# Designs tried in a protein design chat: VH-VL binders against SHC-transforming protein 3 (SHC3). Part 17

Target 1, 186 residues: SHC-transforming protein 3 (SHC3), of Homo sapiens (Human) (q92529r149to334)
Amino acid sequence: LGPGVTYVVKYLGCIEVLRSMRSLDFSTRTQITREAISRVCEAVPGAKGAFKKRKPPSKMLSSILGKSNLQFAGMSISLTISTASLNLRTPDSKQIIANHHMRSISFASGGDPDTTDYVAYVAKDPVNRRACHILECCDGLAQDVIGSIGQAFELRFKQYLQCPTKIPALHDRMQSLDEPWTEEEG
Below, E stands for the ipSAE of ESMFold2; O stands for the ipSAE of OpenDDE; V2 stands for 0.75 times the mean of E and O plus 0.25 times the DockQ between their complexes.

## First folded at step 13 (VH-VL; framework fv_reozalimab_arm2)

Design r2 (from z1 with heavy chain S35H; at its last look DockQ between E and O 0.35; V2 from the best seeds 0.58)
Fold by ESMFold2, look of step 13:
Structure r2 (fold): chain C 186 residues (1-186), chain A 128 residues (1-128), chain B 110 residues (1-110)
Amino acid sequence: as target 1 above (186 residues)
Amino acid sequence: QVQLVQSGAEVKKPGSSVKVSCKASGYTFTRYAIHWVRQAPGQGLEWMGRINPSSGTANYAQKFQGRVTITADKSTSTAYMELSSLRSEDTAVYYCAREYTGSIYNPSYETDYWFDYWGQGTTVTVSS
Amino acid sequence: QSVLTQPPSASGTPGQRVTISCSGSSSNIGSKTVNWYQQLPGTAPKLLIYSNNQRPKGVPDRFSGSKSGTSASLAISGLQSEDEADYYCAAWDDSLSGYVFGGGIKLTVL
């Protein structure tokens, strides 16, 4: 529905995220993406990772982040953002590096103060499973990119609120539900 | 050079409406949400709501729901805040502010953001 | 009464370090990042600290922020007369589905 917006950015790679973003609080999600940027930037020649603010990862972050995938690292790519997907292509548009449908993307964030030229997003795909993908943007472009991602998230969310689907309950009654807190009776 | 320039001071009667403008320059207007914050004389800051200029979608603080309308005109890079059924308690300086986006959680659309640029403020006085 | 609580005033002398507090709850500071705004007399607010402890370009490193539990702090070292201003903490609040500011604290430099 919305027209796509295309940016030229550098793809630095991704790092596996071993926990669902739903299972983490908002502050933890942000710290995971900042740590992911730091780790991938350290691994890629010519990234701005030499300008680091934090050194050691927490024990929690070590348990949540997995292995890096640096395929295509440092390559300029075409990033197209629409309400349907984030699409990453090689410069000649011959190859799709990744195509993440919006339903498969859970979180996006900017970097630390010294890495404000980065955007990270967490998405699932068949190749990398759940991973945090790192984009290096030129000076000032990072806010354009995350702003466009945010607009796509917002438009999708508002469309859901306007016309929430009400799927009929066929016969799938065996579903078990549980709340994430402890109740006390007194 | 990012700038947010607001319309001039207004004097209004109780029961009327006011519409304050906020003209943006130095950046791509449709890529940043605009927020409205007010400050009564001698009082603190109070968030009123926001707009996504690309979609035209607005969200309002519960206190102002039903009285405030926030809009954007992409062709002039201008956001507007209209407050209706004015009372003397609505006498305040009204600021627009640009959202800088930190993090966004897609499933429930939760954002971590702050206001990196502010307009100069528009004084609205509600007096008989 | 603000959802985020700040003392109404604080004071210090030039060269000293002052710490300004902000108290919230699990629906805001406890799970969200905290931002700080400085408002000089007669001017619009200015972003001072974002994401708990990060400084925008142009903010001196004598300003620092921190967060612990449901509370946040702004520290100003090497206090200068130009630091006399109102200071606001701010965060998103899940229970209100809105952005909230503290009541503000007037810092006097003597």
Scores: ipSAE 0.534, ipTM 0.707, lowest interface PAE 1.0, mean pLDDT 83
Fold by OpenDDE, look of step 13:
Structure r2 (fold): chain C 186 residues (1-186), chain A 128 residues (1-128), chain B 110 residues (1-110)
Amino acid sequence: as target 1 above (186 residues)
Amino acid sequence: QVQLVQSGAEVKKPGSSVKVSCKASGYTFTRYAIHWVRQAPGQGLEWMGRINPSSGTANYAQKFQGRVTITADKSTSTAYMELSSLRSEDTAVYYCAREYTGSIYNPSYETDYWFDYWGQGTTVTVSS
Amino acid sequence: QSVLTQPPSASGTPGQRVTISCSGSSSNIGSKTVNWYQQLPGTAPKLLIYSNNQRPKGVPDRFSGSKSGTSASLAISGLQSEDEADYYCAAWDDSLSGYVFGGGIKLTVL
């Protein structure tokens, strides 16, 4: 990915995820992100929500998804994806909406057949705690975005494998995602 | 509507080559990987390889390495599978399929991929 | 030989529940999601289940998928005559750097 790849997407906001993704199975993680997309799209005016009457969310999903933060909702943003982070910025003011270190990102979804224009990812940050961030990616861009995120994940994973002395056990890697976000005082 | 339309049936002699096409429509061709899968008569599905049309990078099953070439033409939104040194055992229906990328779990790199659209299949018969 | 193992055949009567197994390894089912494809006679495969247990639009609720460890299962409840088909489990395999299929199972509705 080099310096990273940049996409122009719409930020729709985020929704709090009250449970660690590591404590959930893959199916549940996927369901959470899909539900998050649905909820945020319903909450944001003008979001091209495939408002297909989804089955009422399961009680389980309702217990895992918290409050939405719709700050910056509907804004066009520059999304830069690198092995280091996902960086969300406003194109005009270069205001940072979010800078999520790759280590803080636990899950990413390119949506399902009903949400093909959306990308969701779960990240930890000081503002939103653990939250699922929703991106609207028009014209099939969602697959490019999720592909880039996947590539970043893969590259990082490979880097860890090449450094045997620092290969945290998968367990250690999972634990690192539960560690509180410490601002590296630069 | 998303469609994958494959070329017509082929009859080939042993030792020859066949090139099957898969024309994609209804979506941005470069955003989805295309896979090739074959099925011999009365047999199961066998993965042959894939291509990323954006990068042109292809991956092949070891069984077909050196004998299969998968390419993509962005200008025509068409993927191709060429199989050389044909044998009777290569008699099969060949399918192209679009890969959809779902979700990725970072710590374990558990990934979610599936084939959401398939071509209609191309019958290739290898006979002396 | 298929990387993923499925029984070659299964049968059931209308209304019955049938379960189809798929066995893999840590390099595929153990670390990747499982998809299921239905292939009706003379047709291309169709996506039946994705992401272990998700149904695409148009797939009836009587189809369900599950995954545990290195194994996956497709359950068909309320078996119907139209369910007579071949069923394939599939997953990415990291060790092979490729997609792998089960051997397929022929489901007969008696």
Scores: ipSAE 0.765, ipTM 0.875, lowest interface PAE 0.4, mean pLDDT 91
ESMFold2 (binder alone), look of step 13: mean pLDDT 91; pTM 0.933

Design r3 (from z1 with heavy chain S35H R50W; at its last look DockQ between E and O 0.41; V2 from the best seeds 0.56)
Fold by ESMFold2, look of step 13:
Structure r3 (fold): chain C 186 residues (1-186), chain A 128 residues (1-128), chain B 110 residues (1-110)
Amino acid sequence: as target 1 above (186 residues)
Amino acid sequence: QVQLVQSGAEVKKPGSSVKVSCKASGYTFTRYAIHWVRQAPGQGLEWMGWINPSSGTANYAQKFQGRVTITADKSTSTAYMELSSLRSEDTAVYYCAREYTGSIYNPSYETDYWFDYWGQGTTVTVSS
Amino acid sequence: QSVLTQPPSASGTPGQRVTISCSGSSSNIGSKTVNWYQQLPGTAPKLLIYSNNQRPKGVPDRFSGSKSGTSASLAISGLQSEDEADYYCAAWDDSLSGYVFGGGIKLTVL
């Protein structure tokens, strides 16, 4: 994967995720990303979200998702995927929309059969806290994008195993000394 | 059009080795794992292992550890499975299958995946 | 003796609903998603259900999957002659560090 692979995709926005992905089972993580796609697509007219509009969310899913952030919604962006990060930039590369270090990304998922053009991922950053970010990809490109994200996760996982004494610094955003927060939680 | 085309049927003697090929086309070979699954006559499916074609890293089912080698050639988009010290119990149809990854949990690299495309199978007969 | 247990056979008549079971443990079905594969006679397996209950493109909605606890089920409504095949459940198993298939169930359409 080297210095990274770059795709041009449409950024639809993000929605805050109020629970750690670590605290949820795998099926629930996938359902959260699918609900996130539905909610963000409803907020961005002309998206391919019509297939999701009529399914009311469960009480659990409603309690896990927070407010959306539609800054840059509908914009074509450059997405660069490397073992270090997912980097989202404007097409002219003058502005970083988001830069998510691999340690801060917990989960990635494609859409269901009705929404195969989407990729969603859950990440933390200082601006959006923990949020699910929604990407709209052209036909066939979503498979390449999630495949590249998966390879980046795998390669970083193997690099981490080969250096077991490197402990990421604990973030002290929470209570000092007694409740450390880590960047690896989703 | 995703396709996996496997090498032809083989008849082998006990104690020898067999190497089955699986040529991929219609997609980016290095982005998807390749798994190997076998099926003895009249029996069910048995998973043998997988390879990440990008890194060359392979993992094997414990039953086959030490007898199976799975490799990939990026330049020809071809995966290989070699099984050594053959015996009559190894008579089977051997399939390659492409892993499609739907969801990935990063901290532990837990994946929700399935085999969305399969090769046509390669019959290996071990006869004494 | 498969890690995932399926009955060896099942049968039904055209139009009937049939249910195919798959029993596992906490190290597989209890904590992992379940996939289902259909194998028509003389052919390679084909993906039928993924992620417990999702259908790939081209699989009719009369096929449905579910799981509860350490067990999974495949239901086929409106049974048709073309559904005569072997059906396998599958999941990752943490204890074996490997992917496991059920023993397979031969479905006969009478």
Scores: ipSAE 0.431, ipTM 0.714, lowest interface PAE 1.6, mean pLDDT 83
Fold by OpenDDE, look of step 13:
Structure r3 (fold): chain C 186 residues (1-186), chain A 128 residues (1-128), chain B 110 residues (1-110)
Amino acid sequence: as target 1 above (186 residues)
Amino acid sequence: QVQLVQSGAEVKKPGSSVKVSCKASGYTFTRYAIHWVRQAPGQGLEWMGWINPSSGTANYAQKFQGRVTITADKSTSTAYMELSSLRSEDTAVYYCAREYTGSIYNPSYETDYWFDYWGQGTTVTVSS
Amino acid sequence: QSVLTQPPSASGTPGQRVTISCSGSSSNIGSKTVNWYQQLPGTAPKLLIYSNNQRPKGVPDRFSGSKSGTSASLAISGLQSEDEADYYCAAWDDSLSGYVFGGGIKLTVL
């Protein structure tokens, strides 16, 4: 990915995820991101998500998804994807909305047949803790975005496999995702 | 509306080649991988290979390596599958399908892909 | 031989519950999501279930998918005559670096 790939997308905000993705099965992870997209789109005015009234979310999903942070919601942003991070910036590049290290990103979704214009990813950061971030990607851009994220994941995974000696057990990689962001008291 | 429209039926002799086309419409062609799947009469689905239309990178099932070539023309939004050295056993309906990338789990790189749209199929008959 | 194993046939009467099995290995079902495709006679396959247990729009809720270990299952509740079709499980296989299908099950509605 070199210096990374940049996309222009709309940031819709994020919703807190109260459980580790590691503790969940893949189907549940997918459902969480779907529900997150639905909830955030409903909360953000002008979000094209004509989400037909989906069946009420399961009690389980409601227990996993917390409060939404709609700061910067509806803003067009520059999304830079690299092996190092997902970087979200305002169009003038003056303000960083979020910089999520790739190690802090546990799950990414290109949506489903009903949410093809959305990308959701779960990341840990000091501001939002563990949260699912929702991106509106118009005109099929969602698949490009998720593809780039996937490529970044793959490259990192391959690098990890090539360096067996430093291989923190997959367990350790997964644990690093669960380590609380200790605020370095600088 | 997303559509994959394939070329018409083909009758070929053993040893010849066949090239099947799959024209995509209703979406950005370069953003989705195209897969080829065939089905012999009365048999199941068999995966042949795929292509990334953006990069032109294609991969094939081992069984078809050396005989199959998958290509994509961005200008016409058309994917092609060419199968050479045809045999009677290659008699089948050939399908193109669009791959949708769902979700990816980072630590294990567990991925979620499915075929959301299919072509109508192209019957290829190989007979002496 | 199909990488994923399915029984060749299943049958049921209208209103019954039918379960279709799919068996794989650690390199496919064990580590990847399972999709199910329905193929009506003389038609192209159609996506029925994705991501183990998710239904596309338009697929009735009487269709359900599940996965456990290296096996997956498709359940059809309230079987209807229109459900007579071939059903294929599918998954990515890391060892093959390709997509793999089950052998397909012909479901007959009696």
Scores: ipSAE 0.796, ipTM 0.889, lowest interface PAE 0.4, mean pLDDT 91
ESMFold2 (binder alone), look of step 13: mean pLDDT 89; pTM 0.920

Design r4 (from z1 with light chain S31Y; at its last look DockQ between E and O 0.42; V2 from the best seeds 0.64)
Fold by OpenDDE, look of step 13:
Structure r4 (fold): chain C 186 residues (1-186), chain A 128 residues (1-128), chain B 110 residues (1-110)
Amino acid sequence: as target 1 above (186 residues)
Amino acid sequence: QVQLVQSGAEVKKPGSSVKVSCKASGYTFTRYAISWVRQAPGQGLEWMGRINPSSGTANYAQKFQGRVTITADKSTSTAYMELSSLRSEDTAVYYCAREYTGSIYNPSYETDYWFDYWGQGTTVTVSS
Amino acid sequence: QSVLTQPPSASGTPGQRVTISCSGSSSNIGYKTVNWYQQLPGTAPKLLIYSNNQRPKGVPDRFSGSKSGTSASLAISGLQSEDEADYYCAAWDDSLSGYVFGGGIKLTVL
């Protein structure tokens, strides 16, 4: 990915995720991101997600998803994806909305057949704690975005495997380094 | 509406080559990978390979490595599968399918892909 | 031989519940999601289940998918005549760097 790839997308906000993605199976993770997309789209005015009345969320999903943060919702942003981070910035002011270190990102979703214009990812940061961030990516751009995220994940994974000292944690044992978000003192 | 329209049926001699086309419409062609899957008569589905139309990068199943070439023409939104050195065993219906990338888990890189749209299939018959 | 293993055939009567199994390994089903495809006679496959247990729009709720370990299962409740088809499980395989299918199962509605 070199210096990274940049996309112009719409940020819709985030919703708190109260449970570690590590503690959940893949299906549940997927359901959480889907539900997050639905909830955030319902909360943001003008979000194209005429989400037909989905079945009421399961009690389980409701217990995992917390409060939404709709700060910057509806804004066009520059999303830069690299092996290091997902960087969200305003195009004009270059204000940083979020800079999520790749290590802090546990899950990403390109949506489902009903949410093809959305990308959701779960990240830890000091402001939102653990949250699912929702991006509106129109015209199939979501697949490019998720593809880039996937490439970043893959590259990091390969790097991890090449490090002699780290016993390739079996897929099951890859304990996401709960490395505390260290503010790089710039 | 998303559509994948494939070229018509082919009858080929052993040793020859066949090139099947898959024209995509209803979406941005470069944003989705295309896979090719074949099905011999009365048999199951067999994945042959895939291409990223944006990059032109193709990946092939080991079984077809060196004999299959998958290409994409962005200008016409068309994917192609060429199979050379045809044998009777290559008699099959060949499908193109659009790949959808769902979810990815970090750090294990657990990935979620599926084929959401399929072409109608192209029958290729290899006979002497 | 297909990388994923399915029984070759299954049958049921209308209204019954039928379960179709799919067995794989750690390099595919163990660490990857499973998809299911329905193929009606003379037609192209159709996505039936994605991401182990998710239904695309238009797929009835009588179809359900599950995964455990290196195995997956498709359950069809309230079997209907229109369910007579071939069913394929599929997953990405890391060892093969490619997509793999089960051998397919022919479901007959009696």
Scores: ipSAE 0.805, ipTM 0.893, lowest interface PAE 0.4, mean pLDDT 91
Fold by ESMFold2, look of step 13:
Structure r4 (fold): chain C 186 residues (1-186), chain A 128 residues (1-128), chain B 110 residues (1-110)
Amino acid sequence: as target 1 above (186 residues)
Amino acid sequence: QVQLVQSGAEVKKPGSSVKVSCKASGYTFTRYAISWVRQAPGQGLEWMGRINPSSGTANYAQKFQGRVTITADKSTSTAYMELSSLRSEDTAVYYCAREYTGSIYNPSYETDYWFDYWGQGTTVTVSS
Amino acid sequence: QSVLTQPPSASGTPGQRVTISCSGSSSNIGYKTVNWYQQLPGTAPKLLIYSNNQRPKGVPDRFSGSKSGTSASLAISGLQSEDEADYYCAAWDDSLSGYVFGGGIKLTVL
């Protein structure tokens, strides 16, 4: 039921995330992705709008971000967004750079209005532990990409609501329908 | 150049309805949600609800639930807000605003957004 | 009474620094980001600060935002007469399932 939309974007790299997104408040999740974009842009030659950080990151942000991985940095890739996964492939050789099952993706963020060319997302898989992946998009495309990711997230969440657990309702207070799923599993 | 141009001022009787339009230009209409915010004379801002033009899905503030209807027409890049059963307290300036999606949390489908562009406002006067 | 509490007014003199406060709860500012809007008399609101402390293009760096716990602050340094306006904090509130604005602070430049 996913749209299966494909975009051509530039993969800039990823940075290990040492904490579960569930353990962090929403604004901290966003700050992590902003810092990840900044660090990767500084490290990748030819990245659009490279920006040196003017203020040191907080001790908290420094403790949450780990090693960067620039193995595929700077490559044009095909990004396919569906309700099943985010799939990253090279356009010509059809080599898979990454395939992140939807259950293993916790968070997606766009860049600032003055750096709107970026999309970041946090995913976990057996090969690349929990990491924030950075994508550079063409003019105006970043909001379209994050919109498609949001549609996939929404459809997954609606499917979750249609499959209730068998936990007795007498013990429930507010939210009784839970997916047996976390960002740390997949 | 992003612009949101709203329909003109209206004078309405209590018990009637009003429908305000918001025509978007300078961007792809279906890529951004539209929120509606009102401001009574000398008062603060009050969020009324929103629509995702791509899906047609609308969400409303509890205060306006049952009285407000927000729609979008993709073919004209226009959002609409209709408020029914008007009262004198509904006298206000009504704004449309474009939502910029900052980030999305997948497990519980939560979004964080703000209003980066605003319409000029539409004055609605409910005279009794 | 707004979910986000702001004093009704504040004042400062040209060239000075003024701090505008906003108080919320764990269902809004304590969890989600805070945004700030400036409204000059007779005009539509304008985005001033988003995502706690980020400035959109065209907003001078003398405007700065911060957040601590369930409270947020907007600081304006080098105060100018053109800064005389109403200032609103705003955030999503999970309990209300809606976007909420503070009551607004009327800033007077003396």
Scores: ipSAE 0.611, ipTM 0.787, lowest interface PAE 0.9, mean pLDDT 83
ESMFold2 (binder alone), look of step 13: mean pLDDT 91; pTM 0.935

Design r5 (from z1 with heavy chain T28K; at its last look DockQ between E and O 0.59; V2 from the best seeds 0.67)
Fold by OpenDDE, look of step 13:
Structure r5 (fold): chain C 186 residues (1-186), chain A 128 residues (1-128), chain B 110 residues (1-110)
Amino acid sequence: as target 1 above (186 residues)
Amino acid sequence: QVQLVQSGAEVKKPGSSVKVSCKASGYKFTRYAISWVRQAPGQGLEWMGRINPSSGTANYAQKFQGRVTITADKSTSTAYMELSSLRSEDTAVYYCAREYTGSIYNPSYETDYWFDYWGQGTTVTVSS
Amino acid sequence: QSVLTQPPSASGTPGQRVTISCSGSSSNIGSKTVNWYQQLPGTAPKLLIYSNNQRPKGVPDRFSGSKSGTSASLAISGLQSEDEADYYCAAWDDSLSGYVFGGGIKLTVL
């Protein structure tokens, strides 16, 4: 990915995720992100998501998804994906909406057949805690975005494997995702 | 509507090559990977390889490495699969399929891929 | 030989519940999601289940998928004559760096 790849997408906001993704199976993780997309799209005016009447969310999903933060919702943003981070910025003011370190990102979804224009990812940050961030990516751009995220994940994973001396057990890597965001005092 | 339309049936001699086309429509061609899957008569599905049309990067199953070439033409939104040194065992229906990337879990890199659209298939018969 | 293992055949009567198994390893089903494809006679495969247990639009709710460990299962409830088809499980395999299919199962509706 080098310096990273940049996409122009629409930020729709985020929704709090009250449970660690590590504690969930893959199916549940996927369901959470899909439900998050649905809820955020319903909450944001003008979001292209005439989500047809989905079945009522399961009680389980309702217990895992918290409050939405719709700050910056509907804004066109520059998304830069690298092995280091996902960086969300406003195109004009270069205001940082979010800078999520790759280590803080636990899950990403390109949506499902009904949500092909959306990308959701779960990240930890000081502002939103653990939250699922929703991006609107039109015209199939969602697949490029999720592909880039996947590539970043893969590269980082490979780098980790090449450095045997620092190979914390996969378990330790997973635990690092649950560590509280310590501001590196630079 | 998303469609994958493949070229017509082929009859080939052993040792020859076949090139099957898969024209994509109804979506932006460069956004989705294309896989090729074959099925011999009365047999199961066998993955041959894939291509990212945007980058042109192809991956092949080990079994077909060196004998299969998968390409994509962005200008025509068409993917191609060329299989060389044909044998009778290569007699099969060949399918192109669009890949969809669902979810990815970090740090284990658990991934979620599926084929959401398929071509109609191309019958390739290899006979002496 | 298929990397994923399926029984070669299954049968049921209309209205019955049929379960089709798929067994793999840690490099595929154990670490990747499982998809299921239905192939009607003389047709291309169709996506039936994705992401272990998700149904595409238009797939009836009588089809369900599950995954546990290195095994997956497709259940068909209320079996109908139109369900007579070949069913394939599939997953990405990290060791092979490629997609793998089960051998397929022929489901006959009696």
Scores: ipSAE 0.808, ipTM 0.895, lowest interface PAE 0.4, mean pLDDT 91
Fold by ESMFold2, look of step 13:
Structure r5 (fold): chain C 186 residues (1-186), chain A 128 residues (1-128), chain B 110 residues (1-110)
Amino acid sequence: as target 1 above (186 residues)
Amino acid sequence: QVQLVQSGAEVKKPGSSVKVSCKASGYKFTRYAISWVRQAPGQGLEWMGRINPSSGTANYAQKFQGRVTITADKSTSTAYMELSSLRSEDTAVYYCAREYTGSIYNPSYETDYWFDYWGQGTTVTVSS
Amino acid sequence: QSVLTQPPSASGTPGQRVTISCSGSSSNIGSKTVNWYQQLPGTAPKLLIYSNNQRPKGVPDRFSGSKSGTSASLAISGLQSEDEADYYCAAWDDSLSGYVFGGGIKLTVL
């Protein structure tokens, strides 16, 4: 990845995730992110590729997702993906929407064939609130975005395989210098 | 709208090479990986390898490592698979397929992919 | 022998429900989603089911997928003569760092 890669995408919002991704199997993680995409798309007017009927979520999936936050819904943002972090910034206000160290990101999902314009990722912010963040990535950009995220995940995992005693300690409890600590008060 | 069109059938002698093309249309070529899958007569599907057209990075199944080369030409939106040192057991239909990335779990790097669009197939016959 | 095992054939009559199985391991089906591909005679494979149980546009709802543990199933209800095809389960395998297919099940509609 080098110094990182930057994409212009739409930030649709986020939704609270009430369970750790580590406590769920891979298929459930995917279902949670897909349901999160659906809920946020239904709440945001004019979201691209989200105008279809869907089945109601299972009781299990409903119990894992909490409240949504649409504060910046539909805003074009600058997304920078590096081996260290995901940074989401607004272009006009220079406001950080979200800033997550890679250690704080557990899962990413590209869109399904029916929702090809979306990428979701699950991260725990410095206030210990876990949320699924939804990005709309037009014109097939979603696969570029998930591919870049995947490269960052792979590089970290390869380093872990070479130095396992060091990497687990770094993943477990470290604070990211890239995290926005000014949000500690809520 | 998405379409993968492959080159025509080939008849080859043992020991030679074959290069199959796969021209993509209806989407931005560099945004999706392309996999190659073959099927010998009366047999099942066998994944051979893949390429990321944006980076040019290819990955190969162990069985084909050293005999297969997968490349992509961004200017023509075309992927290529070249198989060398052909044997009679390489007689098969060779498919290209567009890879869709589903999900990735970070802590243990678990990944998930499927093939949403396929080429029509290219029959390669190796005989003599 | 295939990393994912499927019986070599199955059969049913029109209107019947048929279930097609696929067995794997913790390095594939046990930790990854399962996809299913249909191959009609003389044609390229087609994505039938993705992400264990999701249908692409144009696939009728009489096709359904499920998985439990290291095994997966494809069910076809209301079997029709045009369902006669080969069916492949598939998944990513972390141990092999590659995509794997089952050996395929030839479904015959009697």
Scores: ipSAE 0.595, ipTM 0.742, lowest interface PAE 0.8, mean pLDDT 83
ESMFold2 (binder alone), look of step 13: mean pLDDT 92; pTM 0.942

